# VHH binders against Putative glutamate--cysteine ligase 2, part 30

Target 1, 372 residues: Putative glutamate--cysteine ligase 2, of Gloeobacter violaceus (q7ni89)
Amino acid sequence: MTIPFQSSTAPTLGVEMELQIIDPATGNLTPRGPELVTFCEEHPEVGLVVKPELVQATIEINTGICKDVAQVERDLTTQLTLLRSVCRERGVSFLSAGTHPFARWRERRYTQTPRYRALVDKHVWTARRMQIYGLHVHVGMPDGDTAIQVINQITQYAPMLLALSANSPFWEGDDTGLDSCRTKVFENLSSAGLPFRFENWEGYENLINVLLETGSIGSQREIWWDIRPHSDFGTIEVRICDATRTLAEVLALTALVQCLAVYFRRLYENGEEIRLLHPGIIRENKWRACRWGLEGELIDPLTLKGVPTRKLIEQTVGEMQSLAAELGCSAYLAAIPAILASGNGATRQRRIYSQSRSLVAVVADLEAGLAT
Below, E stands for the ipSAE of ESMFold2; O stands for the ipSAE of OpenDDE; V2 stands for 0.75 times the mean of E and O plus 0.25 times the DockQ between their complexes.

## First folded at step 12 (VHH; framework vhh_7pa5_2)

Design u2 (from r5 with S53Y; at its last look DockQ between E and O 0.02; V2 from the best seeds 0.00; counts 0 for: placed apart)
Fold by OpenDDE, look of step 13:
Structure u2 (fold): chain B 372 residues (1-372), chain A 123 residues (1-123)
Amino acid sequence: as target 1 above (372 residues)
Amino acid sequence: QVQLVESGGGMVQPGGSLRLSCAASGFTFSSYYMSWVRRAPGKGPEWVSTISYGGGWTRYASSVKGRFTISRDNAKNTLYLQMNSLKPEDTALYYCAKGREYYTDYGWSLDVWGQGTQVTVSS
């Protein structure tokens, strides 16, 4: 069975943010997502669309199809502003991070739609712990073969994106020692993790068909790779990033993802031979990014030697400057050097905790990131 | 230390134009919204305009909409305000202001202001 890939001629962008709904009085997660979803549906004049997630204390907001990062900024700024008003009127707040610092998964309520019920039934304990929050960036691709080639290449940069975005050091009140414990929680799902390498779209189709025919998955939506094609949208979807504290960080990462996607697309279109890292090296780098964030070392894809993570990211960002200028996203990419200098979200959370000795203070700091 | 230094003010005739600049230092400029605020003699502060991190989103007071344009250069850590079709009622001390990491429906919370630059519109 052929899987059609919708064509996107331009590198259009779509961004998804998974947000935490919290009780302002306690700082804890509150299962008020469904209420927000319903309100927005019943009041289309507000102009806000909120999507439900597996955990009821989670909502998702999405951009439309955006031509550039600036449009993403306008879209998300508007949506977040509206969301803030809606939440305030209902006595709830929201924040963005890979995990909640002290919320317990056993206390979570789950969305009761047939889809999510089936998911929890199938994946049981592994699904019940999915109180995690990510950033998803879509980039338009012209066809399936191009999408696969770009995914093969951009996967090598997934560890860097993880290191930059890592914002989940705490789990149920404990410092995990990881910069992104979200990543490790997510990997418990059978279809999660780094994508497999394919030679072309047909190769991808063959795998998906087997998984569908055998009942392993009901749809492609159940593929939860860190990077995956989205055939219906005609995009690649980068899912590796933790939810970041601020919108500025979201936009910076979106800019970097767009640059990388366009860069590799052009290489492919021009028939240039590109070296692919061994999947084992990428896996190791993902672990290093997860564990140490910006403070560790990654295996350099060119030299195959250890190099400071910050240096490697700096180099990569430097290489993207010309393309960023062309794409009009230089202003957003400019935030990355500051992140490298000050540390990622995990570093910030730990700093706040070390100073205050309060996870509630950490939550308050996170909440301030999106102006609640 | 966070510093904001405004420049570009002066005297201009009605219908004239001015371009204000604000040099920012002591913080990650690209990570904050920026705003212009003005204060006329004997009046309280009036919000003029706000711009988002990368400049993709802008907002203006109704009194200046269509005449003023806010912009920024993150590489230069500089905020701008292009003021066209100036009116006598635009006479004020104009302040560059740093926002917090978050935004508001009507603008945003401002935590640091510059010293201001004087704009005088008079025939």
Scores: ipSAE 0.149, ipTM 0.627, lowest interface PAE 1.7, mean pLDDT 93
Fold by ESMFold2, look of step 12:
Structure u2 (fold): chain B 372 residues (1-372), chain A 123 residues (1-123)
Amino acid sequence: as target 1 above (372 residues)
Amino acid sequence: QVQLVESGGGMVQPGGSLRLSCAASGFTFSSYYMSWVRRAPGKGPEWVSTISYGGGWTRYASSVKGRFTISRDNAKNTLYLQMNSLKPEDTALYYCAKGREYYTDYGWSLDVWGQGTQVTVSS
């Protein structure tokens, strides 16, 4: 069976931010997502679009299709400004992090739709733990074969994207020791984790058709790989990142993803040599990023030796400078050195907890990250 | 370029009915949430109704709920508004509006508007 790929010849962008709705008095998650969704659905003229999620304390905001990171910035700024106003009127607040520092997943209320009931029925214990929040970036692709080749290459960079974005050190009140415990929670789903490597689009089609025909998935939308093709939109979707604390971090990661996608697309289109790292090494690097974030080492794909994660990121960003200028995203990419200097969100959360001994204080600081 | 052409307006007595149509061209109609917006004399725009890509999700302003029905025919690239039990306060210029493109199945906006079709409810 053929799976058509909708063409997007320009490297257009779409960004999704998963957000936590909190009670400002307690800092805990509050199941007020459906209320916000209902309001926005009944008042489309306001222009705020919040997508419901399985957990009633979760919402998602999305950009439209953007030509560049500057347009992503304008869309997200508008959506966050509107969300802040709507939340203020209702006595709730919101924040961005890969997990909530102390909320208990067993206490969550779930959205009651046929889709979400089916998800919980199939995945059971693993679905019920999905109190996690990510940042997703779409990049337009001209065809399926190109999408697959770019995914194969960008997957090798997923560990550094994770290290930059890691923002989930706490799980239900405990320091997990990981910079991104979200990553480990997400991997419990059968169709999550690093993507499989394919030779071309036909290889992807073959696997997906088997999974569909055997009832293993109901649609391609149930493929939750860290990076996946999205045939209906004509994109690749980078899903590895935790929800970061600030918009500046979102935009920096979006810029890096766009640069990497365009860089590898052009290499493929020019017929240039493409080296693929052994999947086991990528898996090890993902673990290192998950465990130590920016503080550890990644196995350098060129030398096969451990190199400080910060150094490897610096080298990659340096290599993207010319593309960033061409794509108009240099200013956003320039935020990455500051992230490297000050640490990722997990470092920040731990610092605040160390100083205050209060996870409520950590929540307050996360909340401030999207304030204007 | 994107074009939205409204029709079906006119004069009608209170309690009457009208059906508005909006012919869409220059874009893939079935990929967008579509809306009706109206502007009464001397007033700003008022959202009337919105419908999803496939028509399974519809929403209405409280002032028209129960009296107006939004629908779409994706095969004909046409949006409709059935207006029943019309009142003098429904007098307005009615616009068809399309949303922006999204990389998500769940997104709406009021991006591009048509020229409008006049609806006048009077005795």
Scores: ipSAE 0.510, ipTM 0.806, lowest interface PAE 2.0, mean pLDDT 91
ESMFold2 (binder alone), look of step 12: mean pLDDT 82; pTM 0.844
OpenDDE, look of step 12: ipSAE 0.000; ipTM 0.241
ESMFold2, look of step 13: ipSAE 0.506; ipTM 0.807
ESMFold2 (binder alone), look of step 13: mean pLDDT 82; pTM 0.843

Design u3 (from r5 with S31K G54E; at its last look DockQ between E and O 0.14; V2 from the best seeds 0.00; counts 0 for: pae O 14.6 > 2, placed apart)
Fold by ESMFold2, look of step 12:
Structure u3 (fold): chain B 372 residues (1-372), chain A 123 residues (1-123)
Amino acid sequence: as target 1 above (372 residues)
Amino acid sequence: QVQLVESGGGMVQPGGSLRLSCAASGFTFSKYYMSWVRRAPGKGPEWVSTISSEGGWTRYASSVKGRFTISRDNAKNTLYLQMNSLKPEDTALYYCAKGREYYTDYGWSLDVWGQGTQVTVSS
């Protein structure tokens, strides 16, 4: 079977933010997502587009296809403004974080569509624990071979992206000790985690065809790797990031992803030598990012020694400056130094808990991160 | 250039039927959610129905559910609305609308509208 790849010759962007719907009185998750989805489906003139998710307290907002980060900012600003208005009218609120600090997954209600029932039937306990929230970034690619080569290269940077975005230190009221416990919950799914390395698009097709023919998956959309090709849209999709607290963080990560994708696409198109780091080192670096966030070390691919994560991120951002200027995203990328200085969302959540001893206060602070 | 051309409107008695068509051009029709929206005289737009890019997902306003059927033919770049059991309150200018392009299967916000076709249910 051939899997056609839809061409996106420009490095266009699409951004998906998974959001938590909460009861303002308690700060707990509330299963009001389907209500919001129904309203938006029945009132498209409002212009708010929300996607349902497995957990009824979860929704996803999306940008349209954007040429640059400035368009992503305009789309998300509009969607967040509309979402706040619709939520106020209904007596609910929303926030962005990789997990909810204290909500319990056993208490969640699940969307009862055939698709989500099948997902839970297949993945059972691991699906039921999917009370987690990510930030997803699509970047347009001209063909499948290019997409695969860019994925092979960008996968080395997944740990840096995770360290910057980590925003899930709490699970069901407990400090997990991780900066991103979402990562460990997500990896329990059989089709999640770091992508496998392929030589080219045909290699990817060969695996996907086996999985489809054996009934292991119903479609490519059931592949939830940290970075995956998306043939129907002609993109790569970077899925490694936790949902971050603020729009500024979303835009900074989007800018970095676009820069990395374009950088490695150009290396491939120019026939430049591609260095492939051992997958075991990438896996170790992902663990280090998950555990220590920005405060740890990553194994430097050049020296094979531990180097402070902040330093490697600073070097990468520095290397992207010229490309960021060309892509028009320098201002958004410039927010990364502030993240490095103040810490990621996990650092912030822990600081607030330490000062208040209240996870309700942590939720209130998360909620404020997307307030107008 | 995106073009949406509605046809099939007209006058019909209560209880009658009409079938609307919308010829689409200037974009890859199969990539987009498509909608029907109507505007009665002196009123704002009212959403009628939406269909997903491949046709597997449909939604209807409560006022038309069970009476109207949205469909599409991606090979012909055409959107349809079968309207049965028509009522006087269905009288409106009916617009075909294209969704915005998204990197998601679940993007149906309105982008481009046609000029509309008049449906009048009287007597």
Scores: ipSAE 0.292, ipTM 0.703, lowest interface PAE 3.7, mean pLDDT 90
Fold by OpenDDE, look of step 12:
Structure u3 (fold): chain B 372 residues (1-372), chain A 123 residues (1-123)
Amino acid sequence: as target 1 above (372 residues)
Amino acid sequence: QVQLVESGGGMVQPGGSLRLSCAASGFTFSKYYMSWVRRAPGKGPEWVSTISSEGGWTRYASSVKGRFTISRDNAKNTLYLQMNSLKPEDTALYYCAKGREYYTDYGWSLDVWGQGTQVTVSS
C-alpha cells in the first residue's frame, strides 16, 4: 500500500518533551501522570494539555507545528508554566532527564489501556524497563523522498546530538559509566536503534508494508528508530536526544536539528553529491557518544580519523551559522558552545553527585532546570 | 472543485452539546490537515482546532481545550467537531477549512473554507 507523505514546503518544527513526575518528599517517581492528564481534560480553563505515556510517572507535552524555534520557545514556556502551577497544587513536581537517578523499573506502574497493555504484552521485559525519557524534534519535509534523503544524511550527526544531550548516567542508583544509559536501554526494543538506510520513499514503504502485513507492527508509530519519518505529520522526527535538564538545551538542540535538516534538504534539492558514512562507523560513533559524551572522540565522517567530539561539534555548529541566521535561530544555537565548555547533562549529574554524595540532590538539581 | 459543507449547528443552552460535521469533496481528503475556525459577531476569525491527515495529531485553541474534540472519517470524507460544555462565548459561525501546510502563529494555513454553520449558545 502507498503511504502518503503530508507535504511541507517550510522547515516547520514540532517538539515533544517526555517529563518525569516526582514526589517532592522523596525525589522518586510517582505515578501521577494520569491524574494530571485527567485534570487538564476536566479543566479546560487552564489551557493545558498533557499526554499519557506507558509509564504512569511520565507525561508528554508537545508543541503545535511551529514556524521557527522562537515559536517553539513561546509554546513550551507557556505549557511548562501552566504545568508547574498544576503540579504545585497537587503536591508533585517534574523534571527532564534521560533517566531517573535511582528509580527502580520494577516499581513502575503502567498505563492500562488496551494499546499499552498490548504493547507490554508484545515486548514484555524490554518494554517493562522503559523508564526512559527523550526529546523528539520534528522538522517538516516537502515529500517522502526528500525525507528519506535527509534522514540518511542527518543520521551521521545523530552521535553528536546524543553527545550533546546525554543526560542519563545513572540507572537504579548506579553509575552506569555511560553518559546516556537511556539509549542502551532503548536499544533493547526490536524496532529501536539507528534507522536503516533507504534509497527512496518507496523503499521505506516496502519495508513498512511487510511489517504491517505480517503483524510485526500495528502502525508506523511502533517504529522507534533514533530518526524516523512521520508521514502523517510530513516530518522527519529526530529521537536520538536524551531529555535535557533545561528548556535552553531543548531549544539549542532544536535549532541544530533544524539547521541540519534544512542544510541537507537543500543539498538534495540542488542535486549536489551526497556522501554517506558507512553505517558501521555511525554505529561506532553512537557508542562513543553514549559512552563518553563530549569527553571522547568520534570518527570524522570526512577524514575517517578519530577527532575530539567537542571539536567535531564546534566545526558543525560553525558551518551552520549562516543558515541559523537565515532561520532566525542563531541565539538558540549560540547556547551550544556553553554546553561544550561546561559539559553535558551526564557530566553535571555526576558532578552534583560527587559533591553531595546524594542522588536526591541530583534529582533536586534536575528539577531546578525547568523551574524557571 | 474543492468543496466543504458544514452542518450540525443550532441553538443550545449553556452547558449543552453539539456535534458539527463537514462533508469534503473535490480533493483527496485523507491527504490534508483539516481545521475548524469560528467567527463571532463583530470579531475576526478565530482558529478552533486542527487534525492531521490521518487523525493521529490534534490541536486546540486554549479557549476550547478539554471541551471540544476534533475527529475525522477519511472513508466518509467527513470532519467532525464534538462540542461539550458550551458557553455563550462559543456563539459563532463555525467553518470547516482545508489546511495548506502547518500551524503558524495563532492558526493553521488554510486555503479553502466552507460556508459555515451557525452555533448559538443562549439561555
Scores: ipSAE 0.000, ipTM 0.232, lowest interface PAE 14.6, mean pLDDT 92
ESMFold2 (binder alone), look of step 12: mean pLDDT 83; pTM 0.844

Design u4 (from r5 with T104N; at its last look DockQ between E and O 0.52; V2 from the best seeds 0.00; counts 0 for: pae O 9.0 > 2)
Fold by ESMFold2, look of step 12:
Structure u4 (fold): chain B 372 residues (1-372), chain A 123 residues (1-123)
Amino acid sequence: as target 1 above (372 residues)
Amino acid sequence: QVQLVESGGGMVQPGGSLRLSCAASGFTFSSYYMSWVRRAPGKGPEWVSTISSGGGWTRYASSVKGRFTISRDNAKNTLYLQMNSLKPEDTALYYCAKGREYYNDYGWSLDVWGQGTQVTVSS
């Protein structure tokens, strides 16, 4: 069966931020997401678009299709301003992080729709533990073959993206020792993790058709790989990042993803051959990013030697400077040096906890992150 | 520039039917979600219905579900609202509105509106 790929000739962007709805008095998750979804569905003139999620304390906000990162910034700024107002009127608040520092998954209430009931029925224990939050970036692609080649290349950078965005050191009140425990929770799903490498779009179609015919998935949307093609939208979707604390971090990661996508698209279009790292090495680098964040080493795809993660990120950002100028996103990419200097969200959460000995204080600090 | 021109409004008895049309220009009509919104006298805007760019996804306010049908003709750049079993409560100025396109099945918003067409349901 053929799976048509909708063409997006320009490298347009779509950004999704998964957010936690909290009770300001306790800092705990509160199942008020459906109330917000209903309001937004019934008042589209307000302009706030909120997607429901499995856990009733979770919502997702989205940009429209944006031509560049500046438009992403304007859209998200508008959406966050509206969300802040709507939440304040209802006595709730929200924050962005890969996990909630102390909320317990066994206490969550779940959205009762046919889709989510089917999800829980199929995945049982693993679905019920999905108290995790990501940042997703779509980039437009001209066709499926290009999408696959770009995914093959960008997958090698997924560990850097994870290291920069890691913001989930705590799970149910415990320091996990990981910078991104979200990553390990997500990998409990059979269709999550690093994407498989495909030769071309036909190779992707062949796998998807087998999974559909065997009932292993109900649709392509049940493929939760760290980076996946999205044929209906004509995009690739980068899903590896934790939900970051601030909008500046969201925009920096969006800029880096767009630069990488355009860079490798152009290499493919020019017929250039680029060495692909062994999948086992990419898997090891993803683990290193999950465990050590910015503080460890990644295996350098060029030399196959361990190199400080910060140094590899600096080199990559340096290589993207000319393209960032062309795409109009230099100012957003320039936030990455600050992340390297001060640490990722996991470093910040641990610092706050060390100073306060309070996970409620960590939540308060996370809440403040989207007020900037 | 984006233009949305509604037509087909008028006076009708309770239980009657009307079909509203919205002629669109100045943008690629087939790329956008489209909606109907109404404003009753002395009330704020009330969302009525939304249809996806290709027509495959539709949603309705509970107050009109089963009575109203949204549709579109992308070849004619025209949005429609078939209104059956009309009630006095349906009396309002009806606006056609253009949505933004999203890389998300659940994402849309409204930012360009027409001038509206009046629907009056009175015995």
Scores: ipSAE 0.261, ipTM 0.662, lowest interface PAE 4.1, mean pLDDT 89
Fold by OpenDDE, look of step 12:
Structure u4 (fold): chain B 372 residues (1-372), chain A 123 residues (1-123)
Amino acid sequence: as target 1 above (372 residues)
Amino acid sequence: QVQLVESGGGMVQPGGSLRLSCAASGFTFSSYYMSWVRRAPGKGPEWVSTISSGGGWTRYASSVKGRFTISRDNAKNTLYLQMNSLKPEDTALYYCAKGREYYNDYGWSLDVWGQGTQVTVSS
């Protein structure tokens, strides 16, 4: 079966944010997602669309097709403003983080559509504890072959993106020791983790066809790689990032992803030599990013030696400056140095907890991230 | 230019049926979720139904579920709404609406609306 890839002529952007619905009285997750979804559907005059997720305490908002990061900002700002109003009127709040600091997965309610029921039946325990939240960034690609080549290249940078975005140190009230425990929870799914390498789009099609024909998956949407092609959108989708506390962080990461995608697209289009890091090294780097975030070391893809994660990211961001200027996203990329200096979301959460000794205080701080 | 043109509205007796059509142009119709929205006199807009790009997924407001059926013909760039067992409370101006291209398994965002077609259910 041929899987057509929709063509995107420009590096267009789409961003998905998975958000936590919070009871302001307790700071805990509350299963009010379906209510919000229904309200928005029944009141189109509000101009807000909220999507349901597996866990009812989760909602998703999405941009349209955006030409640049500035348009992403306008889109998400509008949606978040509307969402705040809708939530306020209903006595709930929301926040963005890879996990909730103390919520128990056993207490979660699940969406009861046939699709999600089937998902839970198939994946059972691995799906039941999926109270995790990610940032998804789409970048337009011209064709499937290009998408695959770009994915192969960007995968090498996935650990850096994870280190920057890591915002999930706590699980059910415990400090996991990881900067992103979300990643480890996600990896329990059979189709999660770093993407496989393909030579071309046909190689990808061959795998997908086998999985479809054997009933391993019902659609490509059940592929939950850290980076995956999206043939219907004509995009690559970068899914490695934890949900970040603030919109500024979302936009910074979006800018970096756009730069990387365009960079490697051009490399491929120009017929330049492709250098790929061994998958085992990428796996190790992902672990290092997961475990230590910005405070550890990654294996330098060029020298194959350990280097400070911050330095490697700084170098990469520096290399993207000219392209960022061309794409008009320099101002957003400029937020990354501040993240490197102050630490990622996990560092912040731990700092708040160390000072307050309260996970509710951590929740309050996270909530404040999208309040303005 | 994106254009949506509704047709098929009219006056019908309670319990009757109507079939609305929406002709789409100016965009790749098969790539977008489509919706019907209605506005009754003196009321705000009310979402009625949504259909996925390929037509494999549909959703309905509770008020019309079991009575209305949304469908599409991508080859003809046309959206349909079959309305059965019509009630006086179904009286409204019915709009065809284009969704945004970005989507996942659930949800839609409305982008462009047509001018609407009037449906009147009266004895």
Scores: ipSAE 0.008, ipTM 0.300, lowest interface PAE 9.0, mean pLDDT 91
ESMFold2 (binder alone), look of step 12: mean pLDDT 83; pTM 0.841

